# VH-VL binders against Probable inactive ribonuclease-like protein 13 (RNASE13), part 7

Target 1, 136 residues: Probable inactive ribonuclease-like protein 13 (RNASE13), of Homo sapiens (Human) (q5gan3)
Amino acid sequence: MDIKMQIGSRNFYTLSIDYPRVNYPKGFRGYCNGLMSYMRGKMQNSDCPKIHYVIHAPWKAIQKFCKYSDSFCENYNEYCTLTQDSLPITVCSLSHQQPPTSCYYNSTLTNQKLYLLCSRKYEADPIGIAGLYSGI

## First folded at step 1 (VH-VL)

Design p7 (framework fv_pamlectabart)
Fold by ESMFold2-Fast, scan of step 1:
Structure p7 (fold): chain C 136 residues (1-136), chain A 125 residues (1-125), chain B 107 residues (1-107)
Amino acid sequence: as target 1 above (136 residues)
Amino acid sequence: EVQLVESGGGLVQPGGSLRLSCAASGFTFSTYWISWVRQAPGKGLVWVGEINYDGSSTNYAPSLKDKFTISRDNAKNTLYLQMNSLRAEDTAVYYCARDQEYYYGSGSYPAFDIWGQGTLVTVSS
Amino acid sequence: EIVMTQSPATLSVSPGERATLSCKASQSVSSNVAWYQQKPGQAPRALIYDASTRATGIPARFSGSGSGTEFTLTISSLQSEDFAVYYCQQYDSYPLTFGAGTKLELK
């Protein structure tokens, strides 16, 4: 198996899945501030991502969506699929930053369908989120 | 059960130094951020500062940054507050309070959920 | 620094009544507000976090609400053990700051 794909699934699980939803460790206060601080440290990334998504559902329930990917998301160069059901999601939105290194986030909890990135077309693992489904 | 116990308070002369200790028991001390909070007699609560789970990072109230140093010894489950150049205005009960847990999935709260009983520091001639 | 303003400074109520305590932030703190109860000679006790989530073991008569700059702590059907000083606290930005407290006293 492609080691890169295995690493992608592991990173996605640790950084974007939180079930049942718990309070994440907080470097700068708040759920998203703790998560994003941890993520930046672990990824060794000094950027302040403007948005990050966290899914609050069991891993096996999320894996089922990548059993068959009906689409290929060209922008990500990965297979992708729209979730059949709305999922509880926390949206971490950048509120402000103190350049160059400090980022501060707002947490918004919502229920939406989303596009999952899958490691391959059949019998795959989730490796990321392409975006939220906006309806219509 | 889960407990924090402060010690080291007492009477100290203006300009003096004092080190407070906070002993933790009943939980995995090495995974939590811990804060110091003080309260002058008859007054409200004032945040002093905090230290992360492994002691590599500290944050302080701006007015106290040059006077106070927070450290920890995870092997001894003990937190410290080193106070230097003490003045009468530093007279207060000093509390240590459990903050947030570093490790994901802990169920920790983003508030001070466990507090010590406090130790009184009196700065007077 | 963010200033937290609590009102009233003192609230006189009788057992069985409802008490509503106010806390206002000088700028938006989202939902990053906690409430604490303190009795004379004792350490503070956590009641509420994330503006409205009750801490473990806290009775249902305590409830919090609000977001942004306006927050309230409500105690329904007051019990004799509820007479204490209540503090709100923001943890949205550094330094962490507390309100001056509201003393709940027996009428």
Scores: ipSAE 0.000, ipTM 0.525, lowest interface PAE 13.9, mean pLDDT 81

Design p8 (framework fv_pamlectabart)
Fold by ESMFold2-Fast, scan of step 1:
Structure p8 (fold): chain C 136 residues (1-136), chain A 119 residues (1-119), chain B 107 residues (1-107)
Amino acid sequence: as target 1 above (136 residues)
Amino acid sequence: EVQLVESGGGLVQPGGSLRLSCAASGFTFSSYDISWVRQAPGKGLVWVGEINSDGSDTNYAPSLKDKFTISRDNAKNTLYLQMNSLRAEDTAVYYCARGDTAMVYFDYWGQGTLVTVSS
Amino acid sequence: EIVMTQSPATLSVSPGERATLSCKASQSVSSYVAWYQQKPGQAPRALIYGASTRATGIPARFSGSGSGTEFTLTISSLQSEDFAVYYCQQYDNWPYTFGAGTKLELK
């Protein structure tokens, strides 16, 4: 729905876009530990996602990739497109958890193409990341 | 037991270069961020820089960014500090220190290696 | 950068007494402060992190308190092995910075 699409785009911008990339966030070891702590607070979520992606590019540049979504990603029930350019991406990978709900992440900086989830087939907004392009 | 052992210190002339090593054992080295911290004779502790668990990201004290480079080899459980353009003010004991995985405080330290910059 | 100021520079105390060490940050660091103990010729040892949480294996006589800009390390019932230099460190923002240290010496 339109309402859900608007919420998805806003959440994606807040949680998965960081440009220009900040250095290590306050009080935390590495980029991802600070970011994931922030996300848990903002989403009021005690869960520890196993993986999270962050794009370090301007919103308008990312938005252009969803002008036409060539594919439909059935596992997400959303339109998707492969970015034409490689983008700077931080991959946050869950290392371990310590009770009660502390999450510890490794931060990996990479530059590669990715599959963006788009709110609709034409003139859409980015709403998520389906995965990284593995190449051949 | 967690151990960090620094090596490579010694006497070097002003303007020279030196590379320090820190050998880690007793923990999964590839899961931890590691810092270099130095201490001049009779002085306090000064943070030099930090490298993340997989080596893809580094941060440095602003005054040292152009002189020092931190790297790591997770297959060898070893951390490195490349020091260039050394001056007398760089004379110090250099420690490697393990960061807690979520918090930046340093839970384990090596014994240190002395670098002396003198004519 | 955030400046950490420790006082006093030297504190003379006797075994069995209580020692109180102060650390002040030039701007708020929330609770992101650690305390370390260093004996001559040795590496620093972590005592406290998060302003008040004891590190693993640290005796109960060590306690930390404070938030924002003012922090305190307290050692109750001093033991002979406690005579050392104590450093506070902020890890709220990089570069991470240490205080100049407080030397705890035998009276």
Scores: ipSAE 0.005, ipTM 0.589, lowest interface PAE 10.4, mean pLDDT 84

Design p9 (framework fv_pamlectabart)
Fold by ESMFold2-Fast, scan of step 1:
Structure p9 (fold): chain C 136 residues (1-136), chain A 121 residues (1-121), chain B 107 residues (1-107)
Amino acid sequence: as target 1 above (136 residues)
Amino acid sequence: EVQLVESGGGLVQPGGSLRLSCAASGFTFDSYWISWVRQAPGKGLVWVGEINEDGSSTNYAPSLKDKFTISRDNAKNTLYLQMNSLRAEDTAVYYCARDLEYSSSPGMDVWGQGTLVTVSS
Amino acid sequence: EIVMTQSPATLSVSPGERATLSCKASQSVYSNVAWYQQKPGQAPRALIYGASTRATGIPARFSGSGSGTEFTLTISSLQSEDFAVYYCQQYNEWPLTFGAGTKLELK
């Protein structure tokens, strides 16, 4: 199991791409608290994901990374590629929750390369994030 | 061209009141949370409080919540700090600071020059 | 409230040397830490946010690291304009809190 969300290209665009970055919803402190509340409502579930990634880059720029995705990520059962450029990313990390419906997130803004999941080998659409690249 | 400019500081007697202003330009003011931060002479930075995009929500340092009030006028791109019942320990340079652009983080990326408030008889 | 402890209070170094500044949180703040530089008579200047991301226009000699409770600001190959007071800040919980500062001074 991974700490990412994979949901297909339309949902990926809606829930994991935000460019130009919008301010967090009125009445919420912090981008992640507002975004994660919206996502849980959109997905109609009460689960609090432990981690979620949001990319702050134009969709066309992200699509270009999946133009040639000739690697296959066995653990995700999807084609994948490492972005050649570092991208501005918000990492939403679960801080605490008060069951059943309240989730509280900490957020970190960072610039990193990431592993994109692509719908097929060539001319593919981005469909998720497998994880962030650290120069291990 | 993104800037914040504070004004309204000066000399006040103990027990007095002051209203500080912070004028914003070069960015979409009503899209940001903005904080007030103060610094006593020769001392470090102390967070005073913050206000959300439309002014409907404020948070304060616990010791200041009954003494200071933060408000904003988005039509005028101006932030305010109302200070009442001032004491010598409120003597400081007061800064307004903008939260990080479009981020989940309330760290501060743009700061004003500051305005000095001196509480003395 | 979360207490941020900076050490040392004062660090004396020469130009061209490496400076390492420490910041410790009384409880986990994840990566929600910013660093600021302040020169005498000036407003603070944002250097680092998210523990390790440089703010726009900040030279590559400044780098931040750490997560949880221990954070470090490193300045490689110090230049004369780097002598200033440096503050760390957590923005994980209210109230927002700053460390007391580390003063970098010329040896």
Scores: ipSAE 0.000, ipTM 0.517, lowest interface PAE 13.6, mean pLDDT 81

Design r1 (framework fv_romlusevimab)
Fold by ESMFold2-Fast, scan of step 1:
Structure r1 (fold): chain C 136 residues (1-136), chain A 120 residues (1-120), chain B 108 residues (1-108)
Amino acid sequence: as target 1 above (136 residues)
Amino acid sequence: QVQLVQSGSELKKPGASVKVSCKASGYTFTSYAMNWVRQAPGQGLEWMGWINTNTGNPTYAQGFTGRFVFSLDTSVSTASLQISSLKAEDTAVYYCARDYYDSSGYFDYWGQGTTVTVSS
Amino acid sequence: SYVLTQPPSVSVAPGKTARITCGGNNIGSKSVHWYQQKPGQAPVLVIYDDSDRPSGIPERFSGSNSGNTATLTISGVEAGDEADYYCQVWDSSSDHYVFGGGTKLTVL
């Protein structure tokens, strides 16, 4: 845990980074069902997000990608960078729901480059994921 | 109160078809998956698969593809299992059982079972 | 395919403790559920999530799960506990439910 992590980076670290990848939490049908249930509880939010990404790489490796984030991602209104390396990523996709209490997710493990959202242009902290690289 | 009520026993000849129904009541039908479990005489429980009550998409365990069809009629909160081209080895009690989509996958309520006997 | 192994039978005298095991590779990383089935009846959930009891299940029923073995423990066994017991897990690798072969508990 980086002692300089801000609120945005701490939330990103907690909700979108899981390394080494574990079955989180134990006991749920598939990785994403457990994770998304935990997120709803933590945020005290009954909504079922349509999609969520989890990166399975060390925080320091991910933090390094935001060192030179000099592009801007319009849809998120944040600076961003494309990772130089393909990373193991779990994609949680909403399959069906009965709001507010029931959400069911498909878990897809993939390995590809992604667009990281960074807190500023240079020497930044990762704060989110804008999307996956379409070519891979 | 939650109930799963299955159709009555069936006696069929080899090559015939049978349809077993499972009517749910006392809860929101589409909040729970419906599973099918088979138990041959004197044998253990064998999971056959489940049907997604929201999408209608079935998932079959290996060994239950082809002759076995899971279906829904959400207007009457009923799940059905159809077995075509019946064989003697299909003789068993068939159970429906629900599980909550956002859970670890335990079957909290079961139907009473439907006995299907295939004999010539 | 993932396999759960149970002893075919366990015998116990009234008032003693019965232990029914469920073996599986790294089963401690999964949530184990237990069902009781009496002759001619549908199964009844007696333990879920390794150790939790549904409403109406006596406290003498308990469960544990670690490493490669899950255990259903029935203390102060009564004649009415005579039944077949099945363990069950969701196997995330295959996206399938798996049942153990069942254990017949005989009370004398």
Scores: ipSAE 0.006, ipTM 0.565, lowest interface PAE 9.7, mean pLDDT 83

Design r10 (framework fv_romlusevimab)
Fold by ESMFold2-Fast, scan of step 1:
Structure r10 (fold): chain C 136 residues (1-136), chain A 122 residues (1-122), chain B 108 residues (1-108)
Amino acid sequence: as target 1 above (136 residues)
Amino acid sequence: QVQLVQSGSELKKPGASVKVSCKASGYTFTSYSMNWVRQAPGQGLEWMGWINTNTGYPTYAQGFTGRFVFSLDTSVSTASLQISSLKAEDTAVYYCAREDTAMVTGYYFDYWGQGTTVTVSS
Amino acid sequence: SYVLTQPPSVSVAPGKTARITCGGNNIESKSVHWYQQKPGQAPVLVIYDDSDRPSGIPERFSGSNSGNTATLTISGVEAGDEADYYCQVWDSGSDHYVFGGGTKLTVL
């Protein structure tokens, strides 16, 4: 596998897949506050993303969705696919940001279909989440 | 140096409204969140919710939605609690308490106001 | 909702060690904070993050948190330590701060 692609899928696995759903170290105010603090530390990034998604399913089950990706998401310049199954997902939504570096998140558990970004058209690895399916 | 000074005691009749204020000094007001805690006579501490002093966004604990409103006036470093349609069960000491900026680590109330006694009686 | 259980009262002789417990399901996974409240006064933080002391709190105050029980330990108890003590945690599941029912420490 290409090194760049391997690194991309590993980052997705590390930052957006959490199964079984873990408890972050004590002292964290909610799941998302623990996760986002971990992400900022690992990426050495002080920015507060407005939204982040975490999938609570086995990695191999998530990888299956990128086995067949015949769609292309122009906005991300990546191949993409809609998960045919609803997945347990935590939505981390930025509630507020308090200077100098504090980010405050709401944690929402939901069961949704989503758009996965895939590293290539066929037999690919998941590398990101484009968004949730809003089929209402 | 850090101080939270609350407004004086209030005696109200059922159905009235009350506004309790909490004036902060000795630190940057918008760098610390403000929590509200209630203590009924002879009872323990009960968390009511909090307000983000930077954005003004309030979060209420279950049981404190509707009649209770948290607000800010950042120009005078003051947080306020408003209770409408007062009931006898609202009789309590109301405290404001400062919470550290680290939303992702260690959540504790390092400084407290002296408390405001609200008595609701006929 | 998450519940913290404290004994309603603890009695201790002057100079001895008082231990005030705070029980909670898997409480070791949470950061426990302790407040002291004297009659007619606002609570004062005496321990935060299980075992850390704020500036100005005597070293005889210490805390621990393991399994299902957090403990506030006050060694060399003095008459001035008489107060109600409350434990507190943030419960991620409900997005709520939870206080224990309080323990009245009597020095006699």
Scores: ipSAE 0.000, ipTM 0.538, lowest interface PAE 12.2, mean pLDDT 82

Design r12 (framework fv_romlusevimab)
Fold by ESMFold2-Fast, scan of step 1:
Structure r12 (fold): chain C 136 residues (1-136), chain A 123 residues (1-123), chain B 108 residues (1-108)
Amino acid sequence: as target 1 above (136 residues)
Amino acid sequence: QVQLVQSGSELKKPGASVKVSCKASGYTFTGYAMNWVRQAPGQGLEWMGWINTNTGNPTYAQGFTGRFVFSLDTSVSTASLQISSLKAEDTAVYYCARESDYSNYEGYYFDYWGQGTTVTVSS
Amino acid sequence: SYVLTQPPSVSVAPGKTARITCGGNNIGSKYVHWYQQKPGQAPVLVIYDDSDRPSGIPERFSGSNSGNTATLTISGVEAGDEADYYCQVWDTSSDHPVFGGGTKLTVL
């Protein structure tokens, strides 16, 4: 399941913000597998979302982007805005899944603008990521 | 894109030391274990061990303790292999190889390889 | 400890199908990976987890694994497929990879 679907600001902070970027032991064999394993245990959920984004920036820097939300993203039923600056982001992409539900993720570190979901139109908090900016 | 770029070939005398480097780019260096694999002339692939890029802790295969040292410089995303007291038997191509991401079944593989560094030991 | 056995060489005519085997005790219970190594070059992953292809590897390459034998199959063989091929598993009991001895594929 797509984990970008509606999450609150506390969950967004906990699951999608990691600054400075934490390191996982070799036993996890990579950042995304460590993070996603931790999240599944923490949330007591067996879901293997196809994609998950993690931002490596201070909360205050991210929060500033939701000062005014330019758009409404109907697919998420939330206000949204494009970040003015590129942010360091890890993209966790589901590679494959093996019964009885083991999730295997590829970890890609990139620096891109993204569409943030905001809790309201003005003076809002970030609550999710709608997607990455593709240029045009 | 993921790249592993290794240092150039080395010609050494017996008893000398050599240091082979492997510079990673295009991914988060500390997110993946780095393995070392050698290949003697006309022979197959021989695993030497791995280093945890997060902790810096090395693990050596049998036969690769003592003279062989794995190290890291995370500030430049580089793993290194040092061989001391070189012997003719150390003549080989040395590869660094990135270990695949997490596997619940521990079926790890090597998804990206450096181009290899030829070390020749001759008198 | 755990041992993988490959034939030293396999010959095939262009356009035909090559099959390279990898034998191991109960290998069907393990994940098998395959590497292609051309002369003077580093190994390249061509199959992982028995049958999955990395991005950029042609559909001509396929894999299977059951019982005591894993097989790399290359259909419509081209001259550029001439290389050494290595199979590999991870031995969980020793936490070590195990490589086969390699098979030299010659395209006649």
Scores: ipSAE 0.000, ipTM 0.505, lowest interface PAE 17.2, mean pLDDT 82

Design r13 (framework fv_romlusevimab)
Fold by ESMFold2-Fast, scan of step 1:
Structure r13 (fold): chain C 136 residues (1-136), chain A 120 residues (1-120), chain B 108 residues (1-108)
Amino acid sequence: as target 1 above (136 residues)
Amino acid sequence: QVQLVQSGSELKKPGASVKVSCKASGYIFTSYAMNWVRQAPGQGLEWMGWINTDTGNPTYAQGFTGRFVFSLDTSVSTASLQISSLKAEDTAVYYCARVPDYYGSEFDYWGQGTTVTVSS
Amino acid sequence: SYVLTQPPSVSVAPGKTARITCGGNNIGTKSVHWYQQKPGQAPVLVIYYDSDRPSGIPERFSGSNSGNTATLTISGVEAGDEADYYCQVWDSTSDHYVFGGGTKLTVL
């Protein structure tokens, strides 16, 4: 898969939703190192994304935010919405890498409102996370 | 470029020991986990455990503790499986298999397999 | 312990589509990998992370994974596709790699 293409709802569910929160895989050094290794394998790409978000909430709770997706996020070329509620999130942030072989991530648990990307206007599915709302 | 080459077949008597080797080439040996998978005659694939090639620490699946020992010789990029006190039930093809990106979830390259036959 | 269930065998005529299933509780929340094994040979990864193909694997091979069932689909089946196929997941609860029992694909 081309990493620059929209992943889609299925991939968003697989790569960015983890509820109830489990270790990816158990025994890995930190939550994010396991998850990001999995993602790199899936994308057939040694690229180390600087940031990745994981939501720890049921899919039905997340999906409801895109039911009324009437805003358009020009910078992502997708419809989007800001979640009304803070959600439990793991933030995976790249700490360092040894190209081309190794990526190392910090794992940070937080509760934040999110900018969700939605597949279309109204009655849409979540397909990505544009970012966190920085206001507490 | 990546290749895993295993040692030749072994015919052993019950109670003997055997050591199966797996020589890696074409990649940085210590950057990828090495796993062992067993396949008894006419049976499916059975995961035995893995060894951390950077630290040398082995992890064994349930049922493969005690008689089974995973080891490394990093100077020659080789992982080894030793089975002591061999039993007829140990008769199988033993595969080494690599997991990419250090502790990923797929086995992307496999050795050709080593047949171990335990018979008196 | 987590269990993956595959049909023991599937038969398909040349040029038709074969579908090999892998059943597991909430398997749609796991990443499924598929291996092809021909007699006397080591397994070869043909699909990984549900639906992706390694370099060198024909476009005829595809995968899906949803709910309690993952499926390997081989379209335009050729005689050379005859083999045993295994699904595999990482089960975080047991800290184990788990293989299905295997499905023998016969091309008649």
Scores: ipSAE 0.000, ipTM 0.517, lowest interface PAE 14.1, mean pLDDT 81

Design r2 (framework fv_romlusevimab)
Fold by ESMFold2-Fast, scan of step 1:
Structure r2 (fold): chain C 136 residues (1-136), chain A 119 residues (1-119), chain B 108 residues (1-108)
Amino acid sequence: as target 1 above (136 residues)
Amino acid sequence: QVQLVQSGSELKKPGASVKVSCKASGYTFTDYAMNWVRQAPGQGLEWMGWINTYTGNPTYAQGFTGRFVFSLDTSVSTASLQISSLKAEDTAVYYCARGLEYSSYFDYWGQGTTVTVSS
Amino acid sequence: SYVLTQPPSVSVAPGKTARITCGGNNIGSKSVHWYQQKPGQAPVLVIYYDSDRPSGIPERFSGSNSGNTATLTISGVEAGDEADYYCQVWDSSSDHPVFGGGTKLTVL
């Protein structure tokens, strides 16, 4: 149980948090193309995820949002909370695929609120992103 | 309208320094990388490197480190290239070129700045 | 380091079709972009991602890429098409763009 929670937080930290924002890879072919290639390699997965989010804020600031999560996101079976502050976020969106297994991503920088998935109700760690705040 | 406007031509003596500027307009400066491409007289296009306009971090191609420095002034949406200790071999047209963050090509180019190094 | 090879020059009669090649090892597995440079002017992107045209580029410009050769095709060639043409790929191993040496298109 404890180990499972620790692994979830660890994976989120390594795959979805990048602060200060770095160029992975170098070059104008896009931040997401390098990040997604790196992520797929680490996960030993040849699938091309349709969307991935990266937060550009200090881990301590992100952890603070999960101090108390009074909402439960049924579709994720996890506790969740809306960040009250807008955060710098890169949205990686699958653009196209070229055989045999190449994936190409669009990188979009935005500042907005999001729903964080938290490992538990109180004093929790962030473990994922449920979605971006749509303003509705 | 997207525009990249470069500074005027320069005639310098060997050993001098030169600074070429590239002012961007018509888009959010920090959403795109700025590349530098050189073209010596009668020669092809040679990529020198790029600078990340969001982080300020430069990346130099092999052979373009030391004497060449990329910099930014984000308050005026301007990227700059400085060449120190000029040599005759630095005589070229220098272009700035915009790279889309999610693409591997250059969609808009500055008009070019001619740098001539002669005694 | 990855190398792109272009013929130094190509000559074509007005109204005919010009084909400019860009050779590279397994280039069909890479995305090729093409630039047009007229004398005294900056390069202009004419084809990106093998075959797509930017807004404002005439339909007579097209591209293809397979095996070891990418090709820029200009149909119904006009005098105004005289220029140097450069192919370009992104080399993932060095994480750098690579330009071909350029091809001078002459319309006779």
Scores: ipSAE 0.005, ipTM 0.522, lowest interface PAE 12.9, mean pLDDT 82

Design r3 (framework fv_romlusevimab)
Fold by ESMFold2-Fast, scan of step 1:
Structure r3 (fold): chain C 136 residues (1-136), chain A 122 residues (1-122), chain B 108 residues (1-108)
Amino acid sequence: as target 1 above (136 residues)
Amino acid sequence: QVQLVQSGSELKKPGASVKVSCKASGYTFTSYDMNWVRQAPGQGLEWMGWINTNTGNPTYAQGFTGRFVFSLDTSVSTASLQISSLKAEDTAVYYCAREYYDFWSGYSMDVWGQGTTVTVSS
Amino acid sequence: SYVLTQPPSVSVAPGKTARITCGGNNIGSESVHWYQQKPGQAPVLVIYDDSDRPSGIPERFSGSNSGNTATLTISGVEAGDEADYYCQVWDSYSDHVVFGGGTKLTVL
């Protein structure tokens, strides 16, 4: 197994999976402000991402979507799969920034299918989210 | 009608090898992954690992690498556990168990084989 | 490694309610499954995902899970409920299945 694939899967697990959804102190002014602050510190990056998705489902369940993936998403140069089930997801959207380098996020809970990026065709691990299948 | 039937008891000497089989019936074999669980005499359940029934790729728990090998024969819907260089400490009942997956419920083991007793003479 | 703690034994009189606990750090954030094992037999899944019952399991069996403790509750205990009970979680950090040490339920 490729070490890079293992690292990509671990980063995805750490940054994009939160099950059950944790409660951040109210001082953080909502879920995404707590989570995104944690993520930026963990990645040692002061950039404020415009949007971030968090899945509230067991990691092993999410891994299974990629074990049998056979589709390729050319725009991402990765294998991908559409989840067969709608998932509880928090969408973290950047609302505004304030000096010095402060980010404020809106937290939106939704249930919908999503496109997972997988490290390879079969025996793959989830490494990212390409986007949401918006409620069609 | 869903069932897992395991091979019969084995009596082995230290240093020998043994192969425990687990035959599935009543469902599509490759749709459910298989777990292996061990139980030493008078002890609790110990998870050994699992095998992907579609690809044949095994995952072993810490402590069960090296001497233990999970394998499949999909043509006869059978999973197998092979133990090499048997030690007295390997004396146990070995179970295969089907992984139940429901997206919301996660991973449990809903169907179990009857168990195979492996006894290693000291 | 993540560890699940169960009492070694619980005794209960027929017709009363038995409660078997499964302790783990922040276990309320995990899905807990429970297995019943009678002497000489394979384990049987009696509760999955904290509180759901497989088909064929009596409504006397129920489960809960919050904080650091999951609980299997058996109401109206019958002699046939005498068995070892194991809790189980999947530890997402290690990607391993973890079993509790088991609890022997004795119906006096």
Scores: ipSAE 0.000, ipTM 0.530, lowest interface PAE 15.7, mean pLDDT 82

